# Designs tried in a protein design chat: VH-VL binders against Vacuolar protein sorting-associated protein 28 homolog 1 (VPS28-1). Part 18

Target 1, 209 residues: Vacuolar protein sorting-associated protein 28 homolog 1 (VPS28-1), of Arabidopsis thaliana (Mouse-ear cress) (o65421)
Amino acid sequence: MEVKLWNDKREREMYENFAELYAIIKATEKLEKAYIRDLISPSEYETECQKLIVHFKTLSASLKDMVPNIERFAETYKMDCSAAVYRLVTSGVPATVEHRAAASASTSSSASVVAECVQNFITSMDSLKLNMVAVDQVYPLLSDLSASLNKLSILPPDFEGKIKMKEWLLRLSKMGASDELTEQQARQLHFDLESSYNSFMAALPNAGN
Below, E stands for the ipSAE of ESMFold2; O stands for the ipSAE of OpenDDE; V2 stands for 0.75 times the mean of E and O plus 0.25 times the DockQ between their complexes.

## First folded at step 10 (VH-VL; framework fv_ontamalimab)

Design q3 (from s26 with heavy chain N57E N59Y, light chain K35E N58K; at its last look DockQ between E and O 0.09; V2 from the best seeds 0.00; counts 0 for: pae E 12.1 > 2, placed apart)
Fold by OpenDDE, look of step 10:
Structure q3 (fold): chain C 209 residues (1-209), chain A 122 residues (1-122), chain B 112 residues (1-112)
Amino acid sequence: as target 1 above (209 residues)
Amino acid sequence: QVQLVQSGAEVKKPGASVKVSCKASGYKFTSYGINWVRQAPGQGLEWMGWISAYEGETYYAQKVQGRVTMTADTSTSTAYMDLRSLRSDDTAVYYCARDRGWLELPYGMDVWGQGTTVTVSS
Amino acid sequence: DIVMTQTPLSLSVTPGQPASISCKSSQSLLHSDGETYLYWYLQKPGQPPQLLIYEVSKRFSGVPDRFSGSGSGTDFTLKISRVEAEDVGIYYCMQSIQLPLTFGQGTKVEIK
């Protein structure tokens, strides 16, 4: 990405964020290509891909006002990273996760939803581990998770994970965007996410890879 | 520096519509809501409604319900208030104001625009 | 709607003397989250309102410490320990515990 001069602190921050976004997309593209060519193991790929996805989701959420469309961003800067765009924006999960979901699901649509749920759980938990505890960081992640869980028909309306996420969203909605979860709150949220994730995985048909 | 800059004064006939803009700067637009408050000449403050810049959720005061539409353009960090079927008692200074409530509910205003005078006269 | 009632409606104060404004709500402003959603605003002549106090007693950034808020439930007070010329204007209390947001009538503060 071309480095531009900035006039003030805000402009500098903007360009730094753009550079970071650019780097994530490029890194993801290379990772996808490496995986397709069997240059890295599936486990290594999954680990690295998950990190990139988490980073991307966090950053893209923070850049919502300036970069509302990632595809447009990629086009604007002529990145030619279609694999990355698909992975980060369309799929939202590592290819390995996508394939596992497809193998365990009856339909492609169900597999996609399952993969989406898995990714949203992982993203939410990993973000907390990275101490991303601002309300405007956490809320979008939980919102996406809640939405994805609601798409999965095999989960009942009173699924514990759904209830917990709704409760957290309600709590967060009463806070300022710049407010931060306390350490105790963050730990509780992580615990709730983990328990919900386990229940979710157990509820899937033929759970276990 | 947090700032809200509103559009200029308006003079309208009864039955007409007015659209007031409020451009926000100095903060993340989607992390706050926008309230609209009006003040008739020599009168107190009257809350008109609130909009979430994040989700677009709106709440309107019953008094203006059906005649008001609030919108937020995240690309330009600008909030709009459209008031229709104007009447003489709509003559007032209209203020936009930032709110900590950014998702579902307003909580309170912390930064105000400079105000927009709207005069409705035959 | 929650009715906010301010007293007095006008106040003339000698510079350097204290001032006190009362605000009463028709119902409790205490929320289940533990916060009380009562705000104080000052509107100086020819200017938009500006936030002084939020959630009963919290001073907004840049607000002098001569301003203080207190109260609970339905009874609230704004105090100015030592009134200055720049404090002239109309003071409003506001509740945000429920919609619609409602303001008091305003209290006009003048200098003698």
Scores: ipSAE 0.200, ipTM 0.646, lowest interface PAE 1.9, mean pLDDT 90
Fold by ESMFold2, look of step 10:
Parts: C-alpha cells; structure tokens; sequence
Structure q3 (fold): chain C 209 residues (1-209), chain A 122 residues (1-122), chain B 112 residues (1-112)
C-alpha cells in the first residue's frame, strides 16, 4: 500500500470504509510532518488537524467492531505513520494545542534549540571546507540542521534558510549516496548555508542586538 | 572488493519461518539500499522488497506483505529477510542485491549475492 | 503493476553472429525527471543475475562494448553485436519507475 503514495499511479481497489480510514491516517501523518517542517502555518495546521481528528473520531466509532485497534490496522497495512497514530489515538488534540499547554517550561529548552541550530550550521559549513561533498556525508548534516530549524517557532514560517535546506535535501535525496556535489554545487551550498546562518542570527531577538 | 555473501540453504516445513542473511563488504553499507529478489525453480525473477540501510525504510511486494520483515544491522553490515508462514510456493532461490537507491526508493541493482536456496516441503 | 514482455523467449545463435532481444513495458518508463528506468541483467548458468545495462543504454562497469541497449518510452532493445560463448544465459529486462520492481520473463540465449 505505501507504494501508492510515492510515485506509483496504480492503486488497488480498497473497501470504502477502510480506504477512508487509511486516507485519514496518511493525511494526518503528512500534516504532522508538514507542521514540524514549517511547510504550513500553525493556524492552517490547527484547523486541518482538527478536521482530521473529528473525521477520525466519527469513522473509528462507526468501525469500532471491525477495527478495534487502530495501531494494529496501521501495522496490517504497513502504514509507517507513528506521528498520526499518536495524534489521533493518544493525544486527541492538535500539536499547537498540546504545545501551548507545555509552554511554561520552555525557556531553557528554547536556548538549547538555538544552540543546536548554531552548532548544526557551523558543522555543515566546516564540513564543506574540508571537502566533504559526497551525498551521504552532506545529507545527514543538512537533515539535522533542517530539523533543528523547524523546532524554532520564532523563525518566520517561510524562513529562507528552511526553504533552501529543504530544496537541497530534496536534490540530495534524488542523487546516489556516493555521488559528489560538483564544485559549483558545493560553492552554492556553502553560500546558501552562510546566507541562511546570517539570516538566522539576524532573526534571533538577542543576536541582532 | 564489493560483495554480498548470503547464508546457507534452508529446508523448512509449511507454516515455518526462514531468516536469510546478506553480509556486505567492500563499501559503506549505509550508502546503498538492499533489494530481495526470489526465483522459483524454472521461473523468472520476482522482486520481494527493498530496505534502506541508512534509516531502515522498507517497501514490500504485495504478495508477501504481512509475511516478510526486512532489517539491516549497520554494526555488522548485514541485511536480513525474515519470511514467515511459509508455503510450498515460497520454494525458491532468494537473492539480495545492492541498490543505488539508499534513502527513499530503489533505483537499480548492481551487485548480487550468491543466492540462498529455501525449500518448503511437507 | 507494470508488465514487462520480452521477445523472443529463447534463441539459438551461431557464434560470432548478432542477437537482439526486445522488451516492451505496459506503460512508459520515462519519468518527469528525464530519466528512463529500464535495466538489463544476464543470469549465466548456475550464477546470480549480473547488471549489463542501466538506464536504457548505459553499460555497467566491465561489460564489453558488444552489448548495447536502446529504446524509449515502452519499447527497448538489447543487442549483442557478436555473441560469444560466455554470453549464454538468460537475459532479463527490469523496470524501476514504480513499485513493485518487475522483470521480463527472460530470454534464453544459447550457442548452436
């Protein structure tokens, strides 16, 4: 089943109700990942997440006898959707609502996320100076950087650094792991990292001071 | 030198399980994916699935969905295929093959293991 | 699933003569990224398959230049300009544009 969401245009006939349940879980997983990656605004995320939660509750109640365990349903259909299962089954509320409830403990966590971002920027730029240009050397560095940037809600949702790193990660994911960036690509990546780092520092309340 | 070395032949009863190993050497294990392909006696090649050694992402063929688990152990550079609830039509030679698709999807196989014969008989 | 159809299923070739194998896919193997995901493999007697041609026409390392691949869209051809004794075996085409990966039925090549 997972093939049909990737690049496979051949879809099997699905039972109507199971297809709806499958679609809700998949859509929730994509929405959760889009939110963490800042591809969707918090308000749009919350609205769409709530719609999915309501639809899920209605469908799951209707299917209680046929699908008593949603986690088992996801395992049966090989749905690698752990974020969706947590959201729909365990939490029952959008991540934005959940995060607001936890906000009072966030001060030391925010500083550590900023430090993580800085370290990931520096590590990525230093690695390029050492001519680490193979895809399997560069991809994990940019993946870690992108993940740390997405933890910071103080950055604009369309922060240029997030967009640039996402574009590079997509490009690298289509290359072979042992392929190397060309000299031109390595120079462009270095420039994008430096530009993104400068913009990141300028976006911090205390760093621009 | 790049090579894949598989575990030895297995004889099993219907309903049993088999776990085939595929030890990689001569390259960075996490930089390539592993496909599993089987060949029934006198028949062509049938793809069973693929695993990323980098993050463990997997795809399985529909025919074996729910009966197969593919794993990769980066500390030993070894991929595994566990096929459960064996039937007589699972009798085949099972190959592992290295794929340049290392992260999200298989793209093409370049180096193959020697094959592991699995015989399922009553 | 994409069906891969090979013709002929068997051929006998006089040593030094050319051979040609056709592979047709049930849908285009051209991706919007500009690549065509068609591969050729040779399985010699008692051996695992080995890669000959990747991406329609690109020879894999160590493959003699008497092997050539061509084609586009749904129609592909593997040619052997002069068949040698070491070329005997079963030839398979394979697509990887979508999952599941699928192979042709195989073409057995023998020397007369």
Amino acid sequence: as target 1 above (209 residues)
Amino acid sequence: QVQLVQSGAEVKKPGASVKVSCKASGYKFTSYGINWVRQAPGQGLEWMGWISAYEGETYYAQKVQGRVTMTADTSTSTAYMDLRSLRSDDTAVYYCARDRGWLELPYGMDVWGQGTTVTVSS
Amino acid sequence: DIVMTQTPLSLSVTPGQPASISCKSSQSLLHSDGETYLYWYLQKPGQPPQLLIYEVSKRFSGVPDRFSGSGSGTDFTLKISRVEAEDVGIYYCMQSIQLPLTFGQGTKVEIK
Scores: ipSAE 0.000, ipTM 0.494, lowest interface PAE 12.1, mean pLDDT 84
ESMFold2 (binder alone), look of step 10: mean pLDDT 92; pTM 0.947

Design q4 (from p5 with heavy chain L105F, light chain N58R I97T; at its last look DockQ between E and O 0.02; V2 from the best seeds 0.00; counts 0 for: pae E 13.4 > 2, placed apart)
Fold by ESMFold2, look of step 10:
Structure q4 (fold): chain C 209 residues (1-209), chain A 122 residues (1-122), chain B 112 residues (1-112)
Amino acid sequence: as target 1 above (209 residues)
Amino acid sequence: QVQLVQSGAEVKKPGASVKVSCKASGYYFTSYGINWVRQAPGQGLEWMGWISAYYGETNYAQKVQGRVTMTADTSTSTAYMDLRSLRSDDTAVYYCARDRGWLEFPYGMDVWGQGTTVTVSS
Amino acid sequence: DIVMTQTPLSLSVTPGQPASISCKSSQSLLHSDGETYLYWYLQKPGQPPQLLIYEVSRRFSGVPDRFSGSGSGTDFTLKISRVEAEDVGIYYCMQSTQLPLTFGQGTKVEIK
């Protein structure tokens, strides 16, 4: 019997996805360690941590049938990445966001809702960076973002992000699904998303250390 | 992956009603419309109608207007087609198909369900 | 209603040879927005239809480059440059320029 690295296209994709999952968990552990050792600014940490969380959620969802338990995956490969596993699997939000969300939590607000909002902001901004400007590419992203913002009771109904996203959704709803945002519209949407994201992060309770 | 899974085969008598379900997965349900298309045995394709999963607005083929109701349940990502006052010439395979037209008008179908056989006989 | 007429209704092709299917509409499919909403679908035996070509000439994701669409106004053509065994089935054109959506009667493609 011969050892064969790849049996078919599916097996090759599986190993590539496992390697990517391993890399995400490792990168998150290093980022968590750097943050608690004050080697990275809270702002840089939040940005990088959220990118890893979004990538992790997307990849783990696609691997659900093959890797149903991420903790077991980490144990199997002897990763010693308990901070990363907590961050990615249990918390779902950057440590800085978790602290602010916990301080402002109510019966209808939780760290997971804050993570959902952050994921939706980043995904929306990243899609525009990749020039995904068709209405049917943009509308669902903004719809998800708007829905997640409405779940977070700490945000007032006139919060900038809620208003701006509702206005964009209305504008997009009057366009055809295959229409594209103009360059001016795409730049304005990107600005509105970035401004709303900054306001969202600022509206979370700030706690000193 | 994008998938539309329909309910199982139905046998009905003339005058009855049938409700076919179409469960969507692998995409944002409210960002697309759903068409219903039927195919009688050995025959071609016949469009029955379209629904916006976001707004619930519909356009029906005139031939079935008044006998059909299409709905979408966004909480379960499931579209339904209810055809009433069945006749023997309603015997067909009924397909749901995802449409890029999501708000007001269908534009084109890209993913189809497996089909639901509805047989109307005495 | 816009009537879609396909010719031929059936064709038998030697493997590796080309095939051509015509679709004619009773009215222009040019929409007031400047686009033409003409689609081609393949229904393989025992399967639901699958999208091949959208908006006259654009291949859907995963469709081999041996399939091509062309035409304008009322006259449209689907070409298969080299027919393979997996191309067997019934081909339909469809228009969405005007409600109701209408299909051609289908063209059955078989291998000799």
Scores: ipSAE 0.000, ipTM 0.432, lowest interface PAE 13.4, mean pLDDT 83
Fold by OpenDDE, look of step 10:
Formats: sequence, C-alpha cells, structure tokens
Structure q4 (fold): chain C 209 residues (1-209), chain A 122 residues (1-122), chain B 112 residues (1-112)
Amino acid sequence: as target 1 above (209 residues)
Amino acid sequence: QVQLVQSGAEVKKPGASVKVSCKASGYYFTSYGINWVRQAPGQGLEWMGWISAYYGETNYAQKVQGRVTMTADTSTSTAYMDLRSLRSDDTAVYYCARDRGWLEFPYGMDVWGQGTTVTVSS
Amino acid sequence: DIVMTQTPLSLSVTPGQPASISCKSSQSLLHSDGETYLYWYLQKPGQPPQLLIYEVSRRFSGVPDRFSGSGSGTDFTLKISRVEAEDVGIYYCMQSTQLPLTFGQGTKVEIK
C-alpha cells in the first residue's frame, strides 16, 4: 500500500489507520487461504480469525466516516482479497463457526443468529472502546445483544453471558439516559462482554469442522 | 456534588456493638459500592470491607470477619457498618468511602466521608 | 495478602522542590482484566483521605498536574514536581487488584 505524505498529526493518524486496515484485510486473506489449504488447524484458524474480525470491526467502526465502504477501500488499493472481504464484511464469523452453525438443527437460521450474536458483541465492545459510555448509547446495544443470545437455542437459559447482560440492563435501566458509566464500570462491562463472547464461541458445536 | 455524611462520634464499652451510618448524596447510590476503612490513633489506614449497593454483596477483611456487618439502604441512600464484640483495639476513626465500581468487587475509593470516631474504653 | 511497602516513611521538602515516594507490592498488581489497580491517597492534617491517582497514573478530577504516578508490576512511584504548602500530609498507596485491599504504611510529607 502506497501512503501519501502527511501534513500534520491528524493526517498522519489517518494514514496509519488506513495502513492498519489494509494489514488486517491482507492478514485475513492469508489466514483464509491457509485454512482452505489445511496449513493450520481449525482451532488455530478460529482463534486467529476471531481476533482479526474483532480488530477489523473496531477499526472499521472508528473509520466509518472516512471509509464507509470496505469493498471500495479494497478496490481502491487493488488488494485482491475477496476471501477476506467476505469473511470480514459479509460473514462476520470464522468459517469454522459457519460450519458448526450449519451442522445444527436449523442450518441457515442458526448461522444467521450466530452471526448476529457475534456482531452485537463486537458492536457493544467497540462502542465502549470509542468511549460511548452514556446509558442511552450502551443500553440499546446490550438490549440487542441480549435479544440475539436468547434467539440461539444452543445456549442454555443459565448461560453466563445471558445472565450478565440482563443484570447490566437492569442496572442501566435505573440510571438516567444521559448518565455515563465510570471508567471502571465501562471496563467491567467490557470485560464481561469479552468473557461472554469467549464463552459463547466455546459453546458452539464442534461438528462440521 | 458527591458527598458522604457519617454519623456522630461513639463511645462504647468492651463487648458492646456500634453501628455507623453513611448517607450518600449527589450521585446514584446504587451505581457505586461503599468501602469502610478505619484508622487507629496515629496509625495508618486499614480496609474493613466493601458492599455493593446494587447487589448487596459484601466482602469483609479477615480481621473483622464474623464481627462486622455492612448493609445498604437504597431507599435512603445510606450505608451502615455494624461492628460487634468491640475491643479496645477497635478504637479508631471509621470512614466510609465510595467505590468507583459497583458490580462484583471493589476497584478503589474516590470520595470519602468525614469519618466517625469510635472509642472503646472500660 | 499483598503487602504494600512505602519509602521513605517521612520526607521534608523545600517549597517549589520536587518530591518522590516509592511504593512496592509483594506481588504483581496486574489484574486479570489487564488493568493495574494501584491508588494514591493524600490525607491532610485533620481530614479524611482524598484520592490523587488511580490505576497507577490517572489523575483524579481536580488534582493538580504537579502530581503524577508511574510504575508497573510491583514498583510504583508518586511524584510531585513542585511541592506546595497545601501538599503537606500523609500519602498512602493502596492496591485493589485482589482482596483484601491493602494500604502502604504512609509517607509523611512536611515542608522545610
């Protein structure tokens, strides 16, 4: 990727972010190809792919005003990374997750629900990373996540992630809309989201890999 | 403005109990926990325990375990610390302090009450 | 329990001069959530403690920028770039990475 010269700190940061986005897409392409060629185990692939997806979502969200279309970005820089674009933009979940979801009783619907859950987790975590900590910002995101988790029958009613989200929603409902979470509260929420996300991914079926 | 106002000084006999109150104002009481810290005359600070105002969950220091009970009344935004079986070495200034967290464990205290002097003497 | 050790225990400083207080923990204060829960408090004469620094280096609201915190793992430092008369009191470090919360012995800061 050819990066233009910057005139100030802000412009420099912009180009650095573009470079990072470029790197994530390229890394994902390489990872997808490696997986298809059986060069890495499904477990290793899934772990690394999850990291890239989370990183991508966080970065792309922060760049939404500058890079509203990832496909166009990839085209502009002639990246030729169709597998990565599919994985990061269209699917939003590792291939192994897609396969496991397809192996469940409800193939396409389960896959879509899993993807929805993943997206809601990432969106919630990204929001916090962007310091969107007002109750009226956080509550809708957690509500959507909670609803998505409840759609997935493979998760038991006592799934820790479900319980934690409900507790947070209850707490937030008692706060003012314009109130903001403290740094510690936001960190706790982020930690709970991350741990729930990991547990969620671990709870998915192993069949279909 | 965030403020914690504690009850007045207490003088007790050995073996008696004392209950110190801490009224919170200027913030959502259930959004934060409450810590209790004491300071013996001329000594340093000693953490006694923590309570989540939201969950009511408590965690006490081992030194006072079995003798202390912390409670929180959300309707009055008041936290209470009850210390039983008082001894001379319980003589100290007792502080309530708001915790920056609220959920599962204390993060650390940011706003303190003015302190309550408890004297235990025969 | 995590033992917090402060040095020195007393410090006499000329106004306008810098001051430095060390706090060492018996074990790492890095929490599983990735944060280090080390706090600095100042207790002025006849007053309750007040928060200066939280999580190693974050200044609490209203705290002058002459106060700064640094460190990692088991070694931490509070620095005052220019000591003022109002900075007199006892400084405490505190950890909340694990229960029970524990304080250092305190460092008494006086003006020469």
Scores: ipSAE 0.017, ipTM 0.567, lowest interface PAE 7.2, mean pLDDT 88
ESMFold2 (binder alone), look of step 10: mean pLDDT 92; pTM 0.950

Design q5 (from p5 with heavy chain G108A, light chain N58K I97E; at its last look DockQ between E and O 0.07; V2 from the best seeds 0.00; counts 0 for: pae E 16.2 > 2, placed apart)
Fold by OpenDDE, look of step 10:
Structure q5 (fold): chain C 209 residues (1-209), chain A 122 residues (1-122), chain B 112 residues (1-112)
Amino acid sequence: as target 1 above (209 residues)
Amino acid sequence: QVQLVQSGAEVKKPGASVKVSCKASGYYFTSYGINWVRQAPGQGLEWMGWISAYYGETNYAQKVQGRVTMTADTSTSTAYMDLRSLRSDDTAVYYCARDRGWLELPYAMDVWGQGTTVTVSS
Amino acid sequence: DIVMTQTPLSLSVTPGQPASISCKSSQSLLHSDGETYLYWYLQKPGQPPQLLIYEVSKRFSGVPDRFSGSGSGTDFTLKISRVEAEDVGIYYCMQSEQLPLTFGQGTKVEIK
């Protein structure tokens, strides 16, 4: 019996997306294992892991209706990638970030807050890259980011990133929900987010210290 | 190091104009605003106005409205305050101060210039 | 305009003793974003003002922990737990809730 791979263009596209998701999960698993075995530097790992996480988030969001559960997807295809699933779905941040978070505070709550901050930064920046520049799109993201930053006690009250986010929120609050940032504004916001993110990451203790 | 360096002392006649400069260094000029605050001899602090270095938007105190112009040159990271139709009660030390508010409104002044003395006398 | 009223206008303190300055605003400084935009500045003799307290109670970077701010709405207080010689100067409260920015009259703190 001949088995047809796909029936139409739509099914083909679905299959391709599944393959891509599969590949990301497998790549993440490999990366996690490499890191655990000290086959890759923490810096290199973090960079590559972050790329995979971003890619995963983008793809998984687009497949939300087709693949509502990544764990089930991994099970269905017998991927045996528990490390990847944890990293991509549960943690959402590189292991190095988790370690730094743990070093920053003796409480699990602090680690989770750090992870939340990282996720909110990345989400905000990625949204801008996707040209999601409407106020009703940007405002909640920045609001969440601002809130998460405020939860982290290791950041000083006058942390520049906090101030910048508050300033943007203030401006956005005076705009209409359907209004959009100009290209220049979007660029500046992205710059502010990136710089704030870098400062935030720098404020975290190094892993192993 | 973040620093604001202002221009030197000025002596002016009534009716004249004065332009004070404030050169910023050690930070991204366009990511902050600049406030101008003056202090008459033996008196308290008086806010004059604010400018966004990025947008060029300004807000002036009503007391000096119509006589003051604040500008920011991003190429030189320098802010300027031009005060016209000077009178004796304009005699004061004038300060520029970096404001974390840059996008919409003034917020908090965290770095100050050394001050510029402006004397208005006949 | 929001009027800021400080009390006292002058304070003489023995070194090591605490000091307290009150600042009252003519209207609430609580913003819709949940923050209260009240600031404290210190102007030491012959120097420009410097930021001490950030949004009522947050110490600005580098400010000693002997300085503390408190309050809400329209009533605010700056406290110095142990006054030192270097704390001499004029203290100003300032609001940025509404334009124009307005300062208190200033409180002169001296050492006995």
Scores: ipSAE 0.028, ipTM 0.573, lowest interface PAE 4.6, mean pLDDT 89
Fold by ESMFold2, look of step 10:
Structure q5 (fold): chain C 209 residues (1-209), chain A 122 residues (1-122), chain B 112 residues (1-112)
Amino acid sequence: as target 1 above (209 residues)
Amino acid sequence: QVQLVQSGAEVKKPGASVKVSCKASGYYFTSYGINWVRQAPGQGLEWMGWISAYYGETNYAQKVQGRVTMTADTSTSTAYMDLRSLRSDDTAVYYCARDRGWLELPYAMDVWGQGTTVTVSS
Amino acid sequence: DIVMTQTPLSLSVTPGQPASISCKSSQSLLHSDGETYLYWYLQKPGQPPQLLIYEVSKRFSGVPDRFSGSGSGTDFTLKISRVEAEDVGIYYCMQSEQLPLTFGQGTKVEIK
């Protein structure tokens, strides 16, 4: 009597939403490539890119519990859409807008973001040395650190410090607020912070004289 | 592109030593550990040990304890496995593999080198 | 040491048909942190091993959804819903609950 191509209606809705997310990422990748190849004017690019960003933000917010990591979604479906992922997830604005903002920024502004990153690294490592290992103590520190790292455009999107901190934030988000890191977890986090800090300092540019 | 590139094949006499290199590229070397796994001809996989690239801490399988030294050179992003007092039953392909685990407890081996064939014969 | 026992040791499958591999550990792989440290690797002919499944059931990056892992405690299963030509090779389970890391004997999967 029953002929079904899916286990339930929720499963079908999930696949439809994933297909829409897939399409937005693909469309953005093609738009980014068209822009760097001068196949579309900066004005036309900006208009279309803004539409895609708005649609992406709306859809990703509704899928937040099911697709918490868009980079992982793109990897899972083998999309090879690094420009789109940067635009939609990391930048959040069209390349034309991003370039105008960067052109108006001062060296002092960049230096202040570097100082913020350093301070967030130090605060996080010092807090662990003081045995502040409860999730509700650690999560805000790593969140602040991750946010400051994302402000630095000189760091690549795949900078391992960004990746490692995102992995930790994901793990912590699934724990109870009063749960504590085990001794092994705290040692691993301290190692990841130190390693990331050393890599961060090594990645800072050699400014010309 | 994340990859591990190992040194070339070796032919050794019983009692000699071999040192296999494993050069990492495409990632921050000190952020991950390195496992060493070997596979005798026609046989399964055998874990030999692990090293933290950051701390230089090691854990060796009991069977090779005392004959193996694992090191990591952070300046060249290269791990080494030095196996001494070779015996004919050490004939195997030796793999290095990147570990995403905790520093004291290995986890998943997500990237593997191409393997280094070591042949021990008299 | 934790002994890992795989069955069968060899499996011939018609293309498009399912395959199932069992792995049993001599001790529970459930750690006190609530995670179960059981992994599956595939070694294709002439290649190093590659990670398929970690923590019992989690597919590694780029692994097709026709691979699925299940199990708990000491009894684990890898299923391939439709075997393809590229799936030929030797499958190993592994545990990292305690040192030394130990592998099963391997299960050779081949196409008829």
Scores: ipSAE 0.000, ipTM 0.452, lowest interface PAE 16.2, mean pLDDT 82
ESMFold2 (binder alone), look of step 10: mean pLDDT 92; pTM 0.949

